# VHH binders against Putative ubiquitin thioesterase otu1 (otu1), part 24

Target 1, 329 residues: Putative ubiquitin thioesterase otu1 (otu1), of Schizosaccharomyces pombe (o13974)
Amino acid sequence: MSSLRLRLKYENQSAVETVEANATVGSFLDLVAAKFSLPRNSIALKFGFPPQDIPLVNSDVPLSTLVSSGQQILVLKNAATSFSTNEPAKPPIPNAATKPTFPPQTEISNPPAVSHQSKNTSQDPPYVSTPIGDIALRVMPDDNSCLFRALSKPLGFSPYELREIVANQVLSNPDIYSTAILGKPSIEYASWIRKETSWGGYIELSILSSHFGVEICSVDVKTGRVDSYNPQPATGQRTYIVYSGIHYDLAALAAVLWDTDVDVVLFDASDVTITPYVQQLASLLKNMHYYTDTASFSIRCTICGTGLVGEKDATAHALATGHTQFGEY
Key: E = the ipSAE of ESMFold2; O = the ipSAE of OpenDDE; V2 = 0.75 times the mean of E and O plus 0.25 times the DockQ between their complexes.

## First folded at step 10 (VHH; framework vhh_sonelokimab_d1)

Design v01 (from t01 with A50E; at its last look DockQ between E and O 0.26; V2 from the best seeds 0.00; counts 0 for: pae O 10.1 > 2)
Fold by ESMFold2, look of step 10:
Structure v01 (fold): chain B 329 residues (1-329), chain A 125 residues (1-125)
Amino acid sequence: as target 1 above (329 residues)
Amino acid sequence: DVQLVESGGGLVQPGGSLRLSCAASGFTFSHYDVGWFRQAPGKEREFIGEISGGGSYTYYAVSEKGRFTISRDNSKNTLYLQMNSLRPEDTAVYYCAADFGTSYEWRSPTAYDYWGQGTLVTVSS
């Protein structure tokens, strides 16, 4: 059986709710009304970005046809009006076939535009401006759970729960997850991946993308390479993570750069426009040296400014010049 | 029901120390990140720090400069905040919070799903 895990946001209150896959819009509305102590007929529900109404007039419709697990549901109180129109109720249009849409920037041009309007960039995450909005890096805590933390919002489960899913999948499929694949027996791997100090990688991405039916695209900062896990996803949805060689972060379409609650983190897997924008973000991060290069150093002598590649160059430079102070390029 | 109950607040002189506790119930405490926030009168809630479910990783707000220590005892389902070298600007209501992992953000009140009722710490005179 399948479940939906949804983040509910009402004013400054948040809640996570898990509902059965066959839950109806009506049963969900009852749950929301009870959760926030709101009159049922005063509630409007929105999802996605830009926020779109969940059609409430067809309360018998399965919720799973309208929203996906991991989505944020905005709960709004419509004071004094929830009147039906004189028009009969229409069947809802599934949102899963649409992609996030911002109003296009009508002033997009090739020249570097120095804008009078500047967000407070001293507080901003790394981002690139695009015609569809800002593609921003949402930085994860610096620990070995970073892969699972980056996937928590798009998949709708805690890092602990995601580790448990991986563990259970390797235990249930020992022929697929052999010692040759895992580097240890599946039972030992399952115990190992449950530890919060165990770093996740491509095996975990493969398992989680398959389990949730979501394509996961990992964009490498140093090379710009995109590795796709589950490219024909059952849900038709895709999410992007950014890989720096030792760390995973999440790429998001940010309507408000400093307000992650309205981020779009799931995209139509058939969309051809988002991947290039995430690659632009990776290029920005590369220029900031937001990656690990274990095979070569990108260093500079801080005395004379000479660029050096690797420890051998630094040693030779020091012997030739007497300069022993080196910094990042 | 998920419950977080803070205790240990009170009046403390500047330069003093105080240890806050947060008793957790209604969920498997060791599986989730928990943290401390504070809210001075008229201000927004401010992140103090967070500790991972197993206790292996601890994160602190830059402004704390090592005066505060977060720890947890998973056998007692309890989160702790040790505060040293207290100053009048530390006067606030202190909240315990649990992050069930459905948001990738942290250091923000919106990242946390469940909250305690708070305990008042007053640093004066």
Scores: ipSAE 0.189, ipTM 0.641, lowest interface PAE 5.4, mean pLDDT 77
Fold by OpenDDE, look of step 10:
Structure v01 (fold): chain B 329 residues (1-329), chain A 125 residues (1-125)
Amino acid sequence: as target 1 above (329 residues)
Amino acid sequence: DVQLVESGGGLVQPGGSLRLSCAASGFTFSHYDVGWFRQAPGKEREFIGEISGGGSYTYYAVSEKGRFTISRDNSKNTLYLQMNSLRPEDTAVYYCAADFGTSYEWRSPTAYDYWGQGTLVTVSS
């Protein structure tokens, strides 16, 4: 069962919690309340950069639809907003409008599933064929810079330069990028993110998307969820990256599967047709087991050499030691 | 202007060792991944390895793993290739290359934006 691992931050306290993939906002709120000994009705939850509210109005909403594994959740104590349960007056059940007899939809004979036997010759990148072309996975090296590498071509900068942009943005906006948000002082974070061993995540995605005025859509292989950073149709451009648990890759429209030079990696943000195709790619990857089970993968701290299992252990280690550099065993 | 200049090539006996250098100029060397390629006569240019801008990460072609070591000195703007246990099949022109991130590719010649002129390594008895 897919689980969400979340970092909770409440004032000077930090905790890592793992919740079931089907956990609801309500159940999560209960967990947070219990963890920090807070009244449930006094809790506000925020996520992302800039921090956005997790809607608590509908407690039955799956948390996985709102947040991704590995994200930090800010726990805020709000003064008891008396949720006056204004029971919204049951809008009158509009009368049973007469069943328009839709004429029998002629059985559009399902065109034969052209089993595009994707001749996945063992050498071709994973791809899905779509009406607009092949959506292909461009695999990044398995290093701590995979996020920055994935964004290098779309944004037109080296991984190092992208790290510097992030660092400079953090340093220039200490009020936005507070210690509470970053988990460390801005000066330390800037130094940390400049290291080639430091992993990029949602903070970097938020900063880079905003900095460049490009929407970045991260598609999660496990869930098919799309996390959008800088959702501004007005920016006109969108890129897609694929998240497989601990790794980022790039999704491209490939005119030629073996020629990345002709890839389309920037899309019109108003074009709603691309997202479903990238989700199809994610689905293919899921079926191929192209994702890391963050609960069971073996990693080591590159600073102290400690062996760790899964994201949970890594997070715990990082919290305990301050060591945030991890590598494969 | 970006320049990469290889040196250290020459004649070496089988089983010998050689260290190649690549002097970089015209850009902030430590900001970019750099790598080594080689091209034997009548063959395609092949990836040997690369090193990250900070020097913490190295990647090698499977065929070269263990014999070749890539390092860099950012204070000297220099990339190195230590080659051990050289074989006649290692005879090639060796090229230094820099990745400016214009492509998201890796380990491919097309991933690299700038190239040196190369240095010839001949492994012969």
Scores: ipSAE 0.008, ipTM 0.247, lowest interface PAE 10.1, mean pLDDT 82
ESMFold2 (binder alone), look of step 10: mean pLDDT 83; pTM 0.838

Design v02 (from t01 with A50L; at its last look DockQ between E and O 0.23; V2 from the best seeds 0.00; counts 0 for: pae E 2.8 > 2)
Fold by OpenDDE, look of step 10:
Structure v02 (fold): chain B 329 residues (1-329), chain A 125 residues (1-125)
Amino acid sequence: as target 1 above (329 residues)
Amino acid sequence: DVQLVESGGGLVQPGGSLRLSCAASGFTFSHYDVGWFRQAPGKEREFIGLISGGGSYTYYAVSEKGRFTISRDNSKNTLYLQMNSLRPEDTAVYYCAADFGTSYEWRSPTAYDYWGQGTLVTVSS
């Protein structure tokens, strides 16, 4: 069963939680309430950039229909209308400003790059034939830059340049990109995202889509869900990336499967026919098991050969050893 | 203007080693992945390997894995190719290339916009 790994942020607290793929909004809310010791009815959940509300009205809705694995969920305490019983405020003893020792920001270790051993088999990339041509998967290398690499051709910039654009956007808009949103101060985030070992996610997708005025559609292989960043049909252009749990690839309309130079990677955002075709590709990939179950996948460190189970183990291994290269068994 | 200048080529005996350098100028070197290619007489230009902009990731052609090592010094704007256990079939003009950031074709020469003039490596007894 597919699981969702979510980063929770409540005030200065952060937690990573893994929920079942069939987890409901209600069950997730219960989990959040328990985790942070908050009354359930006082919790608001936000996700994405800009932060959007997770609708809590229907608790039976699968969470996977609303959020993707790897996303950060902001936990907000709604000011319950506390009926202030007027108990007389005992005068605030001036507690000495103990300098909040900012707990060492646990470096949210980027998920290890899982090397999809693209077996150099002379095999055609995964593709689906459609009336308009072949929708093909263009596989990115197994480094932590897969998101940036996938977007390089559509956006016309190197992965590093894209990282710089993100960093500069974060630094230039500290009010938008608050510590609460980023999980760290903007200056630290900017430094972090400039590292080629830092994994890009929904924040980068939001920033880049907005910066370039291009809609980016991320299609999740496990669920078939499409996450749209900067949904503006008026901008006229859309690109598709494929998310397999811990990796991003590019979906292209291939005139010739073995000639990537003639790929169409930008589409008219008003053309509603393309999305279903990319979803068909995602479905094919799902059937091919081209996704990482972050909860149960077996991987090995390609540096030392250590066997690991799941993203958690991989992260722990990376932290312990400095080894950040992983492959599937 | 963007320039890539290869050096270090020459005559080497079979089993020998050679280190090639590529000096880059005219662009922010660390913002681009850079790679090595070679072209033997009468053959197509073939991919050897690449290194990421920051230098943390390297990728090699299967045929060259283990014999060749690519590294870079961003402070010196220099790309390196260490070649060990050289064979006569390694005789070729070796090229450094940059700016495949706008392409996902890692092994295709067409993905690279900037090329050096090349340096000749001859492996002969």
Scores: ipSAE 0.731, ipTM 0.901, lowest interface PAE 0.7, mean pLDDT 86
Fold by ESMFold2, look of step 10:
Structure v02 (fold): chain B 329 residues (1-329), chain A 125 residues (1-125)
Amino acid sequence: as target 1 above (329 residues)
Amino acid sequence: DVQLVESGGGLVQPGGSLRLSCAASGFTFSHYDVGWFRQAPGKEREFIGLISGGGSYTYYAVSEKGRFTISRDNSKNTLYLQMNSLRPEDTAVYYCAADFGTSYEWRSPTAYDYWGQGTLVTVSS
C-alpha cells in the first residue's frame, strides 16, 4: 500500500498522520481541519524551508504530486494569501567543487515509519518548536572529528577535507599562524591537525569561518553563551554548532525530523531571530543534562579553547598539542 | 570511475564465520569513511558499521554487538567485515558504501554517496 507519512505542525501542537498516496489535497485539508479543530476555510498549508504553499484551489489534485512522504506540513490559521512578497529562497543544495564529480546516483527511499501519535520518541532527535519550525540537534559521532563532522554539511566538505583546508591555511599564512598563536610551529600544527585523532577547537573554527566566508556560531549548552566566528561573513550566511563541553553537534531547522536530507543548516546572518531559537535548543539540552559538567574544569587552553581538569590534564594537553598557555575556565 | 566491489559472500552454516572484502577504486580511499550495510529479503537496508578514513574509529549497530568487526587496509584500498557466530537471520545481501561527508546521518543509507553491488551471504539452518 502506497502511503504518505506526514508530520503536521499547528502552533505548538504536532501529530503524525499516514494518508493514502492517492489522497487528494481536499481530503487532506478535511483531515487537518478535523485534527486541529479548525474551520476548513481558515487553513493554509505549507511545507519545506523556506515554507512553500500547498495550493488549495484544485482540491482534487493528489497530495503525493505536491509533497513527499516524511515531510512536515505547517498548518496556519487565517494566513494571508496572494502575498506581494516574492517567494523566499530555497534551501541551498550542497555541492563541493573540490570533491570528485560523479553522476548523481538515484536512491529514492522513504524514511522508516515512526510511532503513531508519538512526540519526541526515542528515534526523534532533541528539538524545540519555534514559530519557523523545529530546531533540532543533529548529533555527531563521538570521536575527535566532531567539530569537522558538524561543519561538513554547511560547508560542503568532508571532515578530512576540512582538516586539509585548515592545515593548508596554517602553512600558507605563517605570519598569522605563528607559534605564539598555535602553541607550536606551523608545520607541526598542520601535521597534527591532519590526524583524525586530533580535536579541533576555536583556531579551526576561526580558520574555516574565514576561508568559507560563513559565520560560525558556537552555542554552549550549559550557559547559552554564543561564540561567533566571522560575524560579518562575506557570504551573508551563518551556521550554528552546539557545544556540550567536549563535543560539537549541529543545529538544523528540520523540515522533517527523521530525514536530515531536507535540513536547513545555513541561515541569513542578518536574521536576528535564529540565534535565540538555537539558544532555546541549548536550554532544552541543558535541562536534559546533555553536557559534560564543565564546572569541574579548572583551566582551559587559551590557544585552542579545550577545557581541562587539573595540572596533569594540562600537561597531557601540552604534550599532545604543544599548547602551553592556560587560563581559568 | 568510483567502484566498490564486495566479495567473500557465500553459503555458511549457523555458528560459522565469514570475512567479506570490499575493494575500492577511483577515489582516494583513505580520505573517506566507509561502512557496511545489509539487506534481508523484504527489508530496508540495515546499518552494520562504519570505520573512519584513517581507521581510528569504528561504530557498530547495537544489534550486531560483538559478533562483527569492521576494519580497513588503506594500503590495499580494501574494507573488511569479519562476521562470527552467524545465524540464519544474518542471511542478506551485504553492501559496502562510501561517505563523502556531505550528510551527517551516518546510520542511514542516504548518508552514503557510493555503493557496491552487494555480495550474498546465506546462513543455512
Scores: ipSAE 0.442, ipTM 0.793, lowest interface PAE 2.8, mean pLDDT 78
ESMFold2 (binder alone), look of step 10: mean pLDDT 82; pTM 0.840

Design v03 (from t01 with V62D E64V; at its last look DockQ between E and O 0.28; V2 from the best seeds 0.00; counts 0 for: pae O 10.3 > 2)
Fold by ESMFold2, look of step 10:
Structure v03 (fold): chain B 329 residues (1-329), chain A 125 residues (1-125)
Amino acid sequence: as target 1 above (329 residues)
Amino acid sequence: DVQLVESGGGLVQPGGSLRLSCAASGFTFSHYDVGWFRQAPGKEREFIGAISGGGSYTYYADSVKGRFTISRDNSKNTLYLQMNSLRPEDTAVYYCAADFGTSYEWRSPTAYDYWGQGTLVTVSS
């Protein structure tokens, strides 16, 4: 059954809780009270960015109508009344209507136009300042799970769980995920992708974006190209990952540059303004040479021995040569 | 319920070695990253290192790289920290922690969902 996976924060404590999608605000409040040993009537709950109150007066309301899986819930002690605290007045949120039409950059402008990175050469994550705030790179550990780690926060599941979802989708749809597509039989692919040493790529992006109903935009550092997976997402939500040739990282709107807990990692898929901001970050990263040297290959074709830089090169190689068997370099 | 219990702390001379254990229960241990942190008196909790769910990847803070080794035995649901070449600056309460995966800042204590109660390591002549 469908569930919500939520990150709870209370002071310096955190927990991940999974609740059924039909859980009520009241049942969730009971869970939170027990988790942190708080009186039920002293609890205020906030979610999203900027933090907004979860209305507690209507405890029978399904939680899923108020929050999405993967969101952080701030737990506050000292709600003096049955009404929770609210933020100051906000301007109307823009609701950009039409589908974004961003062709890939044909040529990248040489100078960074909106970077404050020249001041912050060390200790800062890479970021660009925009009218909506800082769009920052959140760097994943350098291992073969980086795609899954980058997607863990926006999708609300651990890298292990995301691999499991991919494996199950491959097994459930063998006509779609043929040996020609996968490079091995679906049962072998499912077993292979479950291993934490197996590198994820475009197949995994396609499956996860479809499964969660979230558009995933991969922005290539070297070229600025944006590859969109599930461009009409059922949830209306989009997340951005940054591809450096062999590594995936996450682009986030950093409300506090050094506090990843309050990052915004899901965006309105109809908002035409966000993709250009992430492309500005990619341009900054390109100028920092945050990508793999073409002389350094991560994989190779086991049929002809050709060295390849990343999965995009492997795909191009397969299309050009018909070779679909690849090994680690 | 999820529990993490550290053991193996104690008093050790500078240059000595000590092995800490963390017994995990209440979850499928092999599915999740786990790590070690320490907290010296008056200081913030400091990342020591982490190990991936299957044990294939380890990560270390620069201050301990080469001296400390993280390992796990998934058949025994146990995380280990082997500490060699100990210095007085390594004196701290050592904690194990589990990352259930919805945060991506693995060096930060706020990325970890469950914590042990800690074991004291004292490095002194």
Scores: ipSAE 0.441, ipTM 0.796, lowest interface PAE 2.8, mean pLDDT 79
Fold by OpenDDE, look of step 10:
Structure v03 (fold): chain B 329 residues (1-329), chain A 125 residues (1-125)
Amino acid sequence: as target 1 above (329 residues)
Amino acid sequence: DVQLVESGGGLVQPGGSLRLSCAASGFTFSHYDVGWFRQAPGKEREFIGAISGGGSYTYYADSVKGRFTISRDNSKNTLYLQMNSLRPEDTAVYYCAADFGTSYEWRSPTAYDYWGQGTLVTVSS
């Protein structure tokens, strides 16, 4: 069962908690309350950048629908808003009697799965064929700049320039990007993120998506989950990146599989047809074992030798020490 | 104006070594990935390798891996290509190129926005 590993921040305290994938907001709130010895009704939870409230009204909502593994959750002590349980009077369930006789769905004979034996010639990038074309994985170099590289083409800037944009945004908005949020002072974070060895993550995705007014959809290979940054369902453009645990790649609509120059990497944000296709690509990649189980892989810092488990530890280590060089244990 | 100027080309014997330089101007050199390409007579331009803006990451074509080394000195706005164990098949015009981030594919010539004029390397007995 997939688990969510979350970093909790409460004042000067930090904790890492792993919750089940099916954990509810309510159960998570209980966990937070217990962890920090806070009254449940006094807790506000925020996530993302800028921090947004985790709705606590519906405690049965799966937490995984709101937050992603690896995210930082800010725990705030609010003055006891007396949740007056005004039990809104159960509006009378109108007797939705009439069973509309759905006409017998004619067994649309599943057209034979044309096993498009994608002649995966060993040289072609992973791709899925869709009615609108091939959705292809554009693989980024295996360096610490993969996020920035993946976003380079969609956003029209170099990886370095993207890092600078992030750094400048952090420096210009110290109230939004506090030490509590960044894990370090804004000036240090800005210096850190400018390094080509520093990994980008959800902070960078949030900043860049907002800065450019582009929705960035990160599709997780392991779970198929889509994390959307700067969602603009009615207007604007959307790009898709693929997250494989420790690496980001770009998903493109490929007119020509071997020619990236003609790739479509920006989509209409109102076009809901693209997301499922990118999820199909993620599913293909999953089947290909194109993901790292970040929860279980052991890595070590090559600078100080510290053993770390998963991407989160690596990120935390990097933030704490400035060490950004990691190797397999 | 962005300029890339290659130097260091010449005649070398098989098994010899040569170091190429590329002087960059007209842009903040350290902000951009740069790479080396070569083109032999009658052949397509071939990717040799690339180096990240900060110089920490390098990538090489299989054909030159273990023999060629790419480095940069950002204080001098210079890209280098150290070529060892040269072979006759390495004979080509060598080009440096700069990627201004419109593409993420280091291997593709189209990913690079600016090119030098090239320097000729001839490997012959």
Scores: ipSAE 0.005, ipTM 0.266, lowest interface PAE 10.3, mean pLDDT 82
ESMFold2 (binder alone), look of step 10: mean pLDDT 84; pTM 0.855

Design v04 (from t01 with A111E; at its last look DockQ between E and O 0.15; V2 from the best seeds 0.00; counts 0 for: pae O 6.9 > 2, placed apart)
Fold by ESMFold2, look of step 10:
Structure v04 (fold): chain B 329 residues (1-329), chain A 125 residues (1-125)
Amino acid sequence: as target 1 above (329 residues)
Amino acid sequence: DVQLVESGGGLVQPGGSLRLSCAASGFTFSHYDVGWFRQAPGKEREFIGAISGGGSYTYYAVSEKGRFTISRDNSKNTLYLQMNSLRPEDTAVYYCAADFGTSYEWRSPTEYDYWGQGTLVTVSS
């Protein structure tokens, strides 16, 4: 038996329906109308991103010719759906965060753990429902490559390849990526960032966003702050990562919550609606305490973004990295 | 080109131990994550665990309950699975797989690009 497995979304309601491969648009429309108790003639069906109409006029057409198994189907009642438009959070201090002269990251080690055990507390990832589908968190392995893993699907390269791109950009542009900016010589930084134990930060985000011509928006779980890298991207594309204080994950529009292969991870950079949805996800994650407690930090290195406690930590940071510019956390 | 070959499967008594190997060729082994899956008859493939390219990080399915250890020897291009305290429900075909990094759901078999042919492990008399 051949079947289509489709996720139906209507306002705050979701349902997973399995239909036979020979199901028609008409029979599917009847099923949707019954499922959500809607007048059949008031229903619009959309799929994909941007949402595209399923033509309803030819009710005898096999549904399988129009949609694929695993697709999310948006169910709308005959009226325009709109979301409030919101501006993204203001970028961080422009002098430190918005140029390819970003400072090097302080070497950050995870707590000692020879191995990490995966936890399966829930079948569903964290997500928020929106009129266009679910904005879901795609959790990266708990290691120091999490930034690169989160960017692998949007940028189309492995974490190893992304690290190589960063290293090569640093080596090819030593006037931009000087020792003063990196906290170490460019050749040493390139060798360091190639190691899978080296934690990536905003230097890497700046380099990768510029290299690929993609805006990268990092949404902080604790504060909801949005840091935008390359806000005028050459490709017109934007991706979102979620920052927990020491970990990066990917935010995706999940056409099928349980199937990451059909995620939408690149968005039109001119879209004004997606950033608020990702901020809603960050708010959910904050309520779940999905962040590193940074409450004791009083200052932040404006060069690498590292959170610090008082003059003692700032002095130690400056000695370790060469970074001497600080702001409020 | 890319090849992953499992070995070390066979018959083993309950409570016993077994070490599986996966020989890799056709790519730079140390640059990519690799993992182990298994499939019992009539069941879906089940994630066992994975190890990062350099071997610094290992990840395990919670269900394995600490009985299995994943390791790699990059000088020999080989991935290992040490299985202890084996039980009849561990009977399955065991597969190694490589993730070339355009995916991020490392526990799902659909996120791995290359697969071995599998090696059968039978636990019972």
Scores: ipSAE 0.376, ipTM 0.743, lowest interface PAE 3.1, mean pLDDT 77
Fold by OpenDDE, look of step 10:
Structure v04 (fold): chain B 329 residues (1-329), chain A 125 residues (1-125)
Amino acid sequence: as target 1 above (329 residues)
Amino acid sequence: DVQLVESGGGLVQPGGSLRLSCAASGFTFSHYDVGWFRQAPGKEREFIGAISGGGSYTYYAVSEKGRFTISRDNSKNTLYLQMNSLRPEDTAVYYCAADFGTSYEWRSPTEYDYWGQGTLVTVSS
């Protein structure tokens, strides 16, 4: 069963929680309440940057429809969570426009699915063949810098430089990047993110996408969901990264599978054809089990080096040590 | 000017050890992942391994895992390759390279930003 790994931030406290893919907003709220010893009715949840509210009105909504694995959830204690039942005004049911009787489209005989058994020879990166070429996974090293590595080629900067850009942006905008948003003072966050062992997430994606004026689309392997940072559909460029639960990779249009030099990694943001192809790649990866099963995966604390197995161990470690930074073992 | 200069190559007997060094200049060394490649006569250049800019992460080719160790000293702008249990098939020109840090597994050698001139290692009885 697919799970969501979420980073929770409440004031100066951080926790990593793994919830089932079918977990509801209500069950998640209960978990958060229990975790931080907060009254359920006093909790507001925010995600993304800028932080957006997780609607708590409908507790039966699957959490996976609202947030992605690896995202940070900001936990806020609000005195009056007035559930303003802002009943979203029922958009007027557009009148039943008359079914134009489109003539019976002749059964274009689906050309036989040439099962291009992509002889995925054990040596080729995962890829899907599309009408525009091969969409290939460029695998980043299994370190805490995978996000920055994945974005290095698209953005034209080293992982270190990207970290510095994030750090400088945070320091230069303390009003935007408050302690509440960052989970720590801006000066500490800047120092933290400069470390190569510090894991980048949605804050870094938001900052970098905005800084460079590039849309970053993160495709989740487990869900196929696309999280877009700095959407610019009209005039911008877009890059695609692939999120597998605890790891980021780069998706590229590969002219030659074994030659990354000729990769196309920036796309026209107005080209809507690319996203489905990257989702197909994500689907392939899912079928290949190229995602971290949060129940059984081996991880290590990047702070103290302790080996851990699964989410439970990671949580226990975090509780025991305060260490919340993990990488693949 | 950007320079990578390999040193430490030479003749070594089978089973011997050798340590190569690569001195970097003309760029911010710690901002780059750096790695080692080798090219044997008549063969393609092959990846040996790399180390992250901060030195905390190392990645090795499967074929070289366990015999070779990569390290760096950012204070000295130097990359190292410790080679143990050397074999005749390890005879090659060894190159250091600097990369601003993408995939190690699926990256073409030509995509590395900077290259040294290489140092010859000969493993022979």
Scores: ipSAE 0.017, ipTM 0.367, lowest interface PAE 6.9, mean pLDDT 82
ESMFold2 (binder alone), look of step 10: mean pLDDT 83; pTM 0.840

